# Ledger of designs, part 26: VH-VL binders against Large ribosomal subunit protein uL30 (rpl30)

Target 1, 158 residues: Large ribosomal subunit protein uL30 (rpl30), of Saccharolobus islandicus (c3nh88)
Amino acid sequence: MVELLGIIRIRGWAKAPWYINETLEMLRLRYNFNTMMYPKTSQILGMLNKVSPYVTWGEIDPDTLKLLIIKRLETAKGDKVSDSYVKEVLKIENIDTMVKQLYEGKIYLHKLDQYFKLPIRLHPPKGGFKGSVKRPYKNKGEFGYRGDKINELMRRMM
Key: E = the ipSAE of ESMFold2; O = the ipSAE of OpenDDE; V2 = 0.75 times the mean of E and O plus 0.25 times the DockQ between their complexes.

## First folded at step 15 (VH-VL; framework fv_bermekimab)

Design b164 (from b150 with heavy chain S56D, light chain A91S; at its last look DockQ between E and O 0.89; V2 from the best seeds 0.00; counts 0 for: pae E 2.5 > 2)
Fold by OpenDDE, look of step 15:
Structure b164 (fold): chain C 158 residues (1-158), chain A 119 residues (1-119), chain B 107 residues (1-107)
Amino acid sequence: as target 1 above (158 residues)
Amino acid sequence: QVQLVESGGGVVQPGRSLRLSCTASGFTFDDYAMHWVRQAPGKGLEWVAAIAYDGDNKYYAESVKGRFTISRDNSKNILFLQMDSLRLEDTAVYYCARDYWEGYYFDYWGQGTLVTFSS
Amino acid sequence: DIQMTQSPSSVSASVGDRVTITCRASQGISDWLAWYQQKPGKAPKLLIYAASDLQSGVPSRFSGSGSGSDFTLTISSLQPEDFATYYCQQSNSWPLTFGGGTKVEHK
């Protein structure tokens, strides 16, 4: 089983050094509220720590991931993702199975850009951010690691 | 409570310059991107310019690009619009508006300041 | 640029009426659409964002729907304070653009 991280860029309009921008682009987080899923690896964590002031991330749970796919993920043509579409392009029975296979490490979302529009675009959170986007999550802010609390934030941004 | 108050509008001659100000209060000013939106008399709304919370990145409508400059002083909670080479078609009420967390929706607006031209 | 076309430009209605305003984008904007209310001599007020999310403090008689290029603002039961001009606005891409507005006036 693979532990998946949900990553959201929350400081998109702020000027960033070129080396930060390069890493953000590698993560497909070029613009604010871009969202991606990656397996939790030392490489990904290293990148996240590098760009920490511009993003927030945590462990995304299957229910939130499914909801994200249904509500915000778009096909290559810009349509909503359906079970039939997943079956067509991935030869997977449905979205539930897709989610399972993501956590099993059988497929990786970041490798499916030929079938889906990536990154996923989110809206600002309903009710707004609770803390400053210029401060760490652990210090009454919003950027950096927030663990399973990423799920609550994502749900407010769908 | 969130409050935005514009000032600096008035009557000007074509080709002249004018600087508008917007004073913000009731929220952490430097957490938010800000915008200027204008409305000609009896007409609709037109987006003019936007600036990031840190003041580094800016966007302009094509109609004002090269003539208007948006800026901000986060230490004083003030948003500015420097308007140079003013034209008759710039006649409008100018509103400052707060960006809803860079979603590019405007959740709070000032009362506006009128810019008109002398004959 | 993305052009936003509102229909109708004006509508005459009575208190209690169901009022529907449409907004069409010249290209797909997903759900990056907001609705504003403006009364004479006043600044615009945000009603809906993300096509269907109700801004805090806005009465539930207001609702937004649509995705892609076609959007609708609905007032389920028009109240006296709802006579105003309404604008749609896309937030999908720069430059930000507004619809031409729809004036809701007394019949």
Scores: ipSAE 0.882, ipTM 0.944, lowest interface PAE 0.6, mean pLDDT 96
Fold by ESMFold2, look of step 15:
Structure b164 (fold): chain C 158 residues (1-158), chain A 119 residues (1-119), chain B 107 residues (1-107)
Amino acid sequence: as target 1 above (158 residues)
Amino acid sequence: QVQLVESGGGVVQPGRSLRLSCTASGFTFDDYAMHWVRQAPGKGLEWVAAIAYDGDNKYYAESVKGRFTISRDNSKNILFLQMDSLRLEDTAVYYCARDYWEGYYFDYWGQGTLVTFSS
Amino acid sequence: DIQMTQSPSSVSASVGDRVTITCRASQGISDWLAWYQQKPGKAPKLLIYAASDLQSGVPSRFSGSGSGSDFTLTISSLQPEDFATYYCQQSNSWPLTFGGGTKVEHK
């Protein structure tokens, strides 16, 4: 099925070069801790590599995605997302089915901003960052690709 | 331990200028956004200004915009507030505050420095 | 600007009492709400962030609740060191704004 990348901006107030800002805006990552999910494609990976010093990303699992929808995703009006809302606007049974369809590639969250407030805004991580946000995750830092470790970080930021 | 120490407050005449400083220690200063928050005697808290960890992006309360300038020297771990065209309503204790990882709430505060007027 | 309205402005309470303070935002702020404690002549101290999350080192008798526009700080059993003024603050939007404060006094 489809792999989904969860992407978090982790350097928000720093002034980025215009060509980096352009890509961050296309990803909808204007402010710190703005968070989006996109299908894993060569285009998305290319964009992430370009903006790597400002973001962290990895493959989000279904359990974390469900929690993110329940705890942090809001309706376009700003209300909490519920099974009844998903049923009304997406014509599907519930949030579990919404998660399933996202992983089947039948719907794309980034195309649903008429129904949901996007991007998602996360809190700073409980316990803070373990490394410098100015260094790559792979080298005792925080930015860039972190694989499935994105899930533990997201859970600390909800 | 984290420590923030404000200085530069005092008695001043309306229309004059004053520069506040906040010396930071016990943490990596340039990892954190910083703020000034003020409190008039016997009154509540009022946010004044904010500055990003690298000094580039700045925000101001409307009441001080154009008169106050926030800045920082990350090599010396000092936050500044340049206050120009001072008015009687600027009378307050000014606090230096650390932003928790750009969550826009303040996990550490200095003890404040008082700004008052001789009239 | 988001106006934060605290109620009551003052509470007279005894050690051991349950104290409840409310804070209302003029528009929805989700859970972007913090609570601070301030004693006379001292700087504010962060108690609660994200409406309900307890700051490290803060006693568990403090709790926060609410989301959207209405928020509550509760002290389950007031201790002598809890007599202070309490402020809420929204962290949702610029400019950052505080409530007017609630003074908790003994007796």
Scores: ipSAE 0.534, ipTM 0.849, lowest interface PAE 2.5, mean pLDDT 91
ESMFold2 (binder alone), look of step 15: mean pLDDT 93; pTM 0.953

## First folded at step 17 (VH-VL; framework fv_bermekimab)

Design b165 (from b150 with heavy chain N57Y; at its last look DockQ between E and O 0.83; V2 from the best seeds 0.00; counts 0 for: pae E 2.4 > 2)
Fold by OpenDDE, look of step 17:
Structure b165 (fold): chain C 158 residues (1-158), chain A 119 residues (1-119), chain B 107 residues (1-107)
Amino acid sequence: as target 1 above (158 residues)
Amino acid sequence: QVQLVESGGGVVQPGRSLRLSCTASGFTFDDYAMHWVRQAPGKGLEWVAAIAYDGSYKYYAESVKGRFTISRDNSKNILFLQMDSLRLEDTAVYYCARDYWEGYYFDYWGQGTLVTFSS
Amino acid sequence: DIQMTQSPSSVSASVGDRVTITCRASQGISDWLAWYQQKPGKAPKLLIYAASDLQSGVPSRFSGSGSGSDFTLTISSLQPEDFATYYCQQANSWPLTFGGGTKVEHK
């Protein structure tokens, strides 16, 4: 099983050093509220720590991931993702199976950009951010690691 | 409560300059991008300019680019719009508006300040 | 630039009526669409963002729908305080643009 991280760019309209922007671009988080999913690796964590003031991340659960796919992920043509589409392009029976295989490490979302529009675009969270976007999550802020609380935030941004 | 109060509007001659101000209160000013939106008398809304929370990025409508400058003083919670080379078509009520967490929605507006011209 | 076209430009209605306003974008904007209400002499008020999300404090009789290029604002049962001008606005790309507005007035 693979641990999957949901990552959200929460500060996009800010001046950042070139090396920060480069890392954000590598993560496909060029703009505010861009969202990506990556396996939890030392490399990814290193990148996230580097750009932490601009992003928030945590462990995304299967239910949230499924919801994200259904509500916000778009096909290469800009349509909503359906079971039939997943079957067509990935030869996977349905979205549920797709989610399962993502956690099994059989497929990676970031490698499927030929079939889906990546990154995923989210909206500002319903009800707004609860803390300052200029502060770490651990300090009554919003950026940085927030663990499983990423799911609640993502759901408010769908 | 969130409050935005515009000032600086008035009667001006074409070609002259005017500086509008918007004083913000009731929220952490430097957490939010801000906008100016104007409305000509009896007309619709027109986005004018936007500025990042720290002033690092600015966007302008083509109609005002090169003539208007948006800025802010976060230490005083004030948003500015410097309007140079004013034209008759700039006649409008100018609103400052708060950006909803950089989603480019305007969740709070000031009462507006009117800019008109003397012939 | 993305052009936003609202229809109708004006609508006459009575209290209790169902009112529907349409907004069309010149290109696809997904669901990056907001609706505002403006009363005479007052600043606009945000009603809906993200095409269908109701702003806090806005009555539930207001609803938004649509995606892509066609959007709709619906007032299920018009109230006296709802007579105003309504604007759509795309938040998809720069420059930000508004529709021409729809005036809801007394029949």
Scores: ipSAE 0.896, ipTM 0.949, lowest interface PAE 0.6, mean pLDDT 96
Fold by ESMFold2, look of step 17:
Parts: structure tokens; C-alpha cells; sequence
Structure b165 (fold): chain C 158 residues (1-158), chain A 119 residues (1-119), chain B 107 residues (1-107)
């Protein structure tokens, strides 16, 4: 079982040092509310800490990931992702199986951009942000690690 | 609570310049991208320009690109639109509008300021 | 540029009527669409964003639907304060563009 980090860019294209922008582009987080999922590895965590003032992240749960796939993930051509589509292109039964395989580490979403439009673009959160996007989540703000609270935020942004 | 108040409209001669201001209150101004949207008399709405919360990027409608400059002073909570090389087709009520968290939805608008021309 | 086409340009209705306004994008915009209400001499007011999400403080008689290229604003039971012009706006790509408006008039 792997943990998956859901990562949302929450500050738009601000003038950041070139190394910050380079890292955000490597994570596919070029524009505000671009969203990606990566396995929780020391390498990903290192990149996130480097760009932390511009993103928020946490461990995405399977129910939230399924909703994200259903509501926001698109095929490469911009169509809605369906059970029949994942059966066709991934050779698996349905979206539930896709979610299971992502958590088993059998497939990686960031390696499937031939079949899906990535990154995912979320809407602004319903009700807005509760704190400043310019302060850490741990200090009455929004950026950085938020643990399982990433799931509540993502659901407000779908 | 949220208030946007435009000023600086008036009657100008073609080819001249005008600077519009929008004073914001009731919210943290530098958390929000801001826009200018205009409406010619009896016509519909036209987006004009956008500026990021920290001023780091700016976007313009093609009809005003190279002639208008959007800017902001976050220390004074003021949004600006510098309008150079004005043309008759720029006649409109100009609204400042707040962007809902860079979703490009305009959740609050000012009352507008009218720009017209004297030949 | 994405052109937004609204229909009808005007509708005559009475209080209590169900009013439906449509908006069509010249290319797919997913659900990146807003609806605004504007009364004469007043600034526009956001009603709906993300195609179907009701803005805070907007009465529940307003609803939005659609995805892709075709969108609908519905007023389930028209009230006297709802006589106004309604605009759609796409938030998918630059430049941001509005529909031409639909005037809801007192019958």
C-alpha cells in the first residue's frame, strides 16, 4: 500500500525565484489550482518543502481520489472519465479498480498523461480559504502540509 | 462589507489619457486578483484587464493591449487602469471587479465610472 | 477567443413563471462558466459560478446546469426583483468573455 500525496497549487503565478518555478513546473503545477497526485517519497517531499509557500498537500484518501477522477479528471481529448474508458485504456474493470491500483503502486497517475489530461484543474474552494494563502497551514494559513485536511479542501474545490 | 469604489472617469479628447482608480475595503486586498470590465452604453459586458494579487502578472483584452496598463498599490488598497491613446470605442462604464480566488469569476463589483469623449 | 452566445436576447415573463436562459460556448469550456444578474444603472452581481454552484446569498430559486458547450440558467419561480439582464461568462481561458445578455422583462 502506498500513500498518495494530493498537491494543490494555491498561489498563482507569482514572481518566485527561478528554482522555485522550475520545481513547480517539474511537479506540473504551473498555474493556480493545478493539482497532481504523487506517491509519498522522500524525493517528492523534498520538492514540496522547497515550493511549500505556493502549494498545499496531504495524504489523499481513496474516496476523495475516486471523486476527483469522476468529477475533474478528463481523458486526453477532454471527455469525462468512465468505467468503459479505464477498461479500454488501462485494461482494468472500472474506476474503483483504478483507485485500488494507484494505492497498490501498480500504476502511477503522473505516468498516464497519454490517456488523461494532466494536471487536474480545480475550482476555487467553496466558501473560500479559511486562512491566508501567504501563511503556513500550521500558523493560521493555508500553504504547506495539511495532512488529511487536504481531502476536505479538495472536495470544496471540485 | 466588501466595497469597491471607482473614480477618475470623465470626458476626454480622443488620443488623450485617463487614469481610473478603484479603492477597495472590507477585505484583504492583496489576497485577490482584480479585473477591469467595461460596458458601452446600451451594450453588454467586456472584460478589459486582469492583475494578479501581487501584481506579478497582467492580462489584457486585445482591443486595449498596448494602450491600457493595469496596476495596483497593495499598501493603499487601490487598483488602477492607465488608459492611453483613447479611442471613441473606449466609451463605457468601467467596473473594477474582484476575482474569486483566481477562478476568474467576479464575485464583487464596484458601481462603475463613466468614460466618454469630447470631439 | 471563445465566443459566448446567449438565447433568447429577451424574454417576457410574469411573477411566478419558470424562466430558462441558455448560453453556448464556441468551444468546450468544461464547467468554467458564471452567470451574472444586472439591473439597469447597477453593477452586475454574481449568481452562479462553476456552471452550477450558487453564490452565497443568492436565492435558491436560481440554478445553473450544463457542461462542455451548452449551459442553462433557470429561475424556478420569477420574483419581482428578478427582472434584469443576465450574462454568462466563461472562465476557461483568456481572454475572459461574456455572452451578449438576456433581458428578462415584465410581461
Amino acid sequence: as target 1 above (158 residues)
Amino acid sequence: QVQLVESGGGVVQPGRSLRLSCTASGFTFDDYAMHWVRQAPGKGLEWVAAIAYDGSYKYYAESVKGRFTISRDNSKNILFLQMDSLRLEDTAVYYCARDYWEGYYFDYWGQGTLVTFSS
Amino acid sequence: DIQMTQSPSSVSASVGDRVTITCRASQGISDWLAWYQQKPGKAPKLLIYAASDLQSGVPSRFSGSGSGSDFTLTISSLQPEDFATYYCQQANSWPLTFGGGTKVEHK
Scores: ipSAE 0.528, ipTM 0.847, lowest interface PAE 2.4, mean pLDDT 91
ESMFold2 (binder alone), look of step 17: mean pLDDT 94; pTM 0.955

Design b166 (from b150 with heavy chain Y104E; at its last look DockQ between E and O 0.91; V2 from the best seeds 0.80)
Fold by OpenDDE, look of step 17:
Structure b166 (fold): chain C 158 residues (1-158), chain A 119 residues (1-119), chain B 107 residues (1-107)
Amino acid sequence: as target 1 above (158 residues)
Amino acid sequence: QVQLVESGGGVVQPGRSLRLSCTASGFTFDDYAMHWVRQAPGKGLEWVAAIAYDGSNKYYAESVKGRFTISRDNSKNILFLQMDSLRLEDTAVYYCARDYWEGEYFDYWGQGTLVTFSS
Amino acid sequence: DIQMTQSPSSVSASVGDRVTITCRASQGISDWLAWYQQKPGKAPKLLIYAASDLQSGVPSRFSGSGSGSDFTLTISSLQPEDFATYYCQQANSWPLTFGGGTKVEHK
């Protein structure tokens, strides 16, 4: 089983140093409210720590991931993702099975950009951010690691 | 409560300059990107310019590029619009608006300040 | 630039009426669409963002729908305070652009 991280770009207008932007681009988080999913690896964590002031991340759960796919993920043509589409392009029975295979490490979302538009675009959270976007999550802020709380935020941004 | 108050509007001659100000209160000013939006008399809304929370990045409508400059003083909670080389078509009520967390929606607006030209 | 076309430009209605305003984008903007209300001599007020999300404090009689290029603002039962001009705005791409507006006036 693979531990999956949901990552959200939460500040995108301010200019950042080139080396920060480079890392953000590598993560496909070029713009504000871009979101991606990656397996939890030392490499990914290193990148996230580097760009932490601009992003927030945590462990995404299967229900949230499914919801994200259904509500916000788009096909290469810009349509909503359906079970039939998943079956067509991935030879997977449905979205539920797709989610399962993502957690099994059989497929990775970041490698499926030929079939889906990546990154996923989210909206600002309903009700706004609760803490300061200039502070770490652990310090009454919004950026950086927030663990399971990433799911709540994502749901408010769908 | 969030409040935005524009000032600096008035009657000006074509080709002249004018600086508008927007004083913000009731929220953490430097957490938010800000916008200017204008409205000609009896016409619709036109986006003019945007600025990042720290002033490091700016966006402009093509109609004002090279003539208008958006800026801010976060220490004083003030947003500015420097308008140079003013034209008759710049006649409008100018609104400052708060960006909804860089979502490019305008969740709060000032009451506007009018810029007109002398006959 | 993305052009936003609203229809109708004006509508005459009575209190209690169902009012529907349409906004069409010149290209796909997903759900990056907002609706604003403006009363004479007043600043615009945000009603809906993300095509269908109701801004805090806005009455539930207002609703937004649509995705892609076609969007709709609906007032289920028009109230006296709802007579105003309404604007759509796309937030998909720079520059940000507004529709031409729809004036809801007394019949």
Scores: ipSAE 0.873, ipTM 0.944, lowest interface PAE 0.6, mean pLDDT 96
Fold by ESMFold2, look of step 17:
Structure b166 (fold): chain C 158 residues (1-158), chain A 119 residues (1-119), chain B 107 residues (1-107)
Amino acid sequence: as target 1 above (158 residues)
Amino acid sequence: QVQLVESGGGVVQPGRSLRLSCTASGFTFDDYAMHWVRQAPGKGLEWVAAIAYDGSNKYYAESVKGRFTISRDNSKNILFLQMDSLRLEDTAVYYCARDYWEGEYFDYWGQGTLVTFSS
Amino acid sequence: DIQMTQSPSSVSASVGDRVTITCRASQGISDWLAWYQQKPGKAPKLLIYAASDLQSGVPSRFSGSGSGSDFTLTISSLQPEDFATYYCQQANSWPLTFGGGTKVEHK
């Protein structure tokens, strides 16, 4: 089973330095509340540390990932993702199986942009951010690594 | 409590300039993007301009582009709108509005300041 | 630009009535829509964002629905303080645009 990092762009209206923007573009996190999921690898972690002031991330759980697919992920044409769509384009039974295969490392969402509109765009969180978006999560803020607390935040942003 | 207070409106002649101010209190001003929205007397709402929390990016409606400049002073918690080359169609109440966490919804508004023209 | 069309332009209603206001976008905006209430001589007040999420402190008699291009604001039982003009606003794309407004007035 692979650990999946859920990554949310924050502070998206502010102009980031060019070298940070380059990495954000590679992660597909150009605009505010753009959201992507990547396998937890040394390369991804290195990129996240580089862009840390402009993102927040953590390990996404299967229930939150399923909800994200149902509520926010769109087909390439902008329609909601359904079990029938997943069966048609991925040749798998349903969304539950899609989630399972993502955690098995059999498919990678970031490689499926021919079928899905990526990145995912979230709403601002219900109830707002609880800390400053300009401070690290671990220091009374919001940016950077937050572990499993990414799931609570994502659920408030759907 | 969140409070936004506009000032600087008044009666001017076409072609002249005005600078509007919006003083913010009750929240961390430099955490929020800000907007100007206007409303002509008896008419609906029109978005005018927006500015990122740090002032690094600015956005304008086409009707004011090149004539209006949005800016902010985060040390004094003030949002500005510099209005140059004013036209009769710029007659409106101008509202300062706070962006809800860069979601492009306006969760708090000031009372507005009126810009009108003589003659 | 995304044009927002509200209907009706006005509605005459009594306290206790169910009031429904519609808003149509000229292209799909998913659920990126807000509703505002404006009373005479006052600034607008955010009621609903993300098409259906109530802003804090907004009474539960207000509800929003819709996605894509067609949206509805419903007041389940009109109260005296609800006589006002209501505006929709899309948050999908720049420039941000408002509907023309719907005036809810005493019958």
Scores: ipSAE 0.639, ipTM 0.875, lowest interface PAE 1.9, mean pLDDT 92
ESMFold2 (binder alone), look of step 17: mean pLDDT 94; pTM 0.957

Design b167 (from b150 with light chain A50T N92Y; at its last look DockQ between E and O 0.84; V2 from the best seeds 0.00; counts 0 for: pae E 2.7 > 2)
Fold by OpenDDE, look of step 17:
Structure b167 (fold): chain C 158 residues (1-158), chain A 119 residues (1-119), chain B 107 residues (1-107)
Amino acid sequence: as target 1 above (158 residues)
Amino acid sequence: QVQLVESGGGVVQPGRSLRLSCTASGFTFDDYAMHWVRQAPGKGLEWVAAIAYDGSNKYYAESVKGRFTISRDNSKNILFLQMDSLRLEDTAVYYCARDYWEGYYFDYWGQGTLVTFSS
Amino acid sequence: DIQMTQSPSSVSASVGDRVTITCRASQGISDWLAWYQQKPGKAPKLLIYTASDLQSGVPSRFSGSGSGSDFTLTISSLQPEDFATYYCQQAYSWPLTFGGGTKVEHK
């Protein structure tokens, strides 16, 4: 089983150093409220720590991931993702099975840009951010690691 | 409560300069990107400029590029719009507006300040 | 630039009427759309963002719908305080652009 991270860029307008931007580009987080899913690896964590002030991340659960796919993920043509589309392009029975296979490590969302528009674009959270976007999550802020609380935030941004 | 108050509008001659100010209160000013939006008399709304929370990045409408400069003083909670080389078509009420967490929505507006030209 | 076209430019209505305003984007903007209300001599007020989410304090008689390029603002039962000009705005890309406005006036 693969532990998946949901990553959201939360600071996009302020200029960042070139080396930060380079890493953000690598993560496909070029713009504010871009979101991506990656397996939890040392490499990804290293990148996230590097760009920590500009992003927030945590462990995304299957229900949130499914919801994200249904509500915000778009096909290469810009349509909503459907079970039939998943079956057509991935030869997977439905979105539920797709989610299952993502956690099994059989497929990786970041490698499916041929079929989906990546990154996923979210809205600012309904009700706003609860803390300062200039502070770490663990210090009454919003950036950095927030664990399973990423799911709550992500749901408010769909 | 969130409050934005514009000032600095008035009557000017073409080619002259004017600096508008917007004083913010009731929220953490430097957490938010800010905008200027203008409205010519009897016309619709036109986005003018935007600035990041820290002032490090700025965006402008093509109609004002090279002439207008948006800036801010976070220590004083003030947003500015320096308008140079003013033209008759710049006649408008100028609003400052708060961006909803960089979501490109304007959730709070000031009362506006009028910029007009002398004959 | 993304052009926003509102229809109609004006509408005459009575209290209690259902009012529908349309906004069309020159290209797909997903759900990155806001609606504003402006009364004479006053600043605009945010009504709806993300195409369908009501801003805090906005009456439930206001609703937004649509995605892609076609959007609708609906006032289910027009109230006296609702006579105003309404603007749509795309939040999809720079430069930010507004529709031409729709004036809701007394019949």
Scores: ipSAE 0.889, ipTM 0.946, lowest interface PAE 0.6, mean pLDDT 96
Fold by ESMFold2, look of step 17:
Structure b167 (fold): chain C 158 residues (1-158), chain A 119 residues (1-119), chain B 107 residues (1-107)
Amino acid sequence: as target 1 above (158 residues)
Amino acid sequence: QVQLVESGGGVVQPGRSLRLSCTASGFTFDDYAMHWVRQAPGKGLEWVAAIAYDGSNKYYAESVKGRFTISRDNSKNILFLQMDSLRLEDTAVYYCARDYWEGYYFDYWGQGTLVTFSS
Amino acid sequence: DIQMTQSPSSVSASVGDRVTITCRASQGISDWLAWYQQKPGKAPKLLIYTASDLQSGVPSRFSGSGSGSDFTLTISSLQPEDFATYYCQQAYSWPLTFGGGTKVEHK
């Protein structure tokens, strides 16, 4: 099983230093609420720590990832993603199988931009943010690592 | 209770400038992006400008770019619109509006202030 | 720029009628659409966000539907306080743009 990090940019309109912006662009998090999924690696974690004041992340679970695909992921042309589309372009049975293969490390979402519009754009969270986006999650805020709590936040942003 | 109150409207002669203010209360002002939206008499709504919650980035409609400047003073909870080089087409009620967490829609509006260009 | 075409421009209706207003975007905007109500002499009021989600405090007789380019606001049973002008607004990209408005007026 591969651990997948779900990453949301939560400070988007404010200017960031150029070196932060370069890392955010490499992660494909140029605009606020841009969202990407990456395998958990030391390189990704290093990049996230560097851009930590502008993002929040954690380990996404399969149910949340499936919802994200159904509700927010689009084909490259902007259409909804369906089981038939996944079968056509990925040669796999359906979205459930797509989720399974992502967690098996057989496919990588960030390498599928010819088929899907990436990054994913989320809505602002229903109910708003619980803490300040200018403080770390671990200190009554919102940015940085939040572990499995990333899943409840993503669900409020779909 | 969220409240937005615009002021500073009036009759403006050619070549003059005007500065609109919007005083915010009932919420943490510097958590929210803010906008100006205008409505010419008897006409529809037109988005004018937006500003990030910390004032660092600003966006303008093409019709006002280079002539209007949006700004904010987060210590006083005030949004501003500096209006230079006014034209007849700028005659409108100007509303300040709160962006819902940079979601691009406006959950609270002020009651507006009228700007009239007098030629 | 994304042009928002709203129709009809005016509707004459009676209390109890079902009123339907449409809004078309010049390109796909997913579900990034809001609806506002504006009564004479008043500021606009948010009714619907993200195409179909009802803003807090808005009566359930209001509903929104659609995605992509075509959107609908429905008032299931018009009430006296619903006579107003309604605007759609795309929240997809800069510059933010509104439809031309639909005035719902008493027959």
Scores: ipSAE 0.522, ipTM 0.843, lowest interface PAE 2.7, mean pLDDT 92
ESMFold2 (binder alone), look of step 17: mean pLDDT 94; pTM 0.954

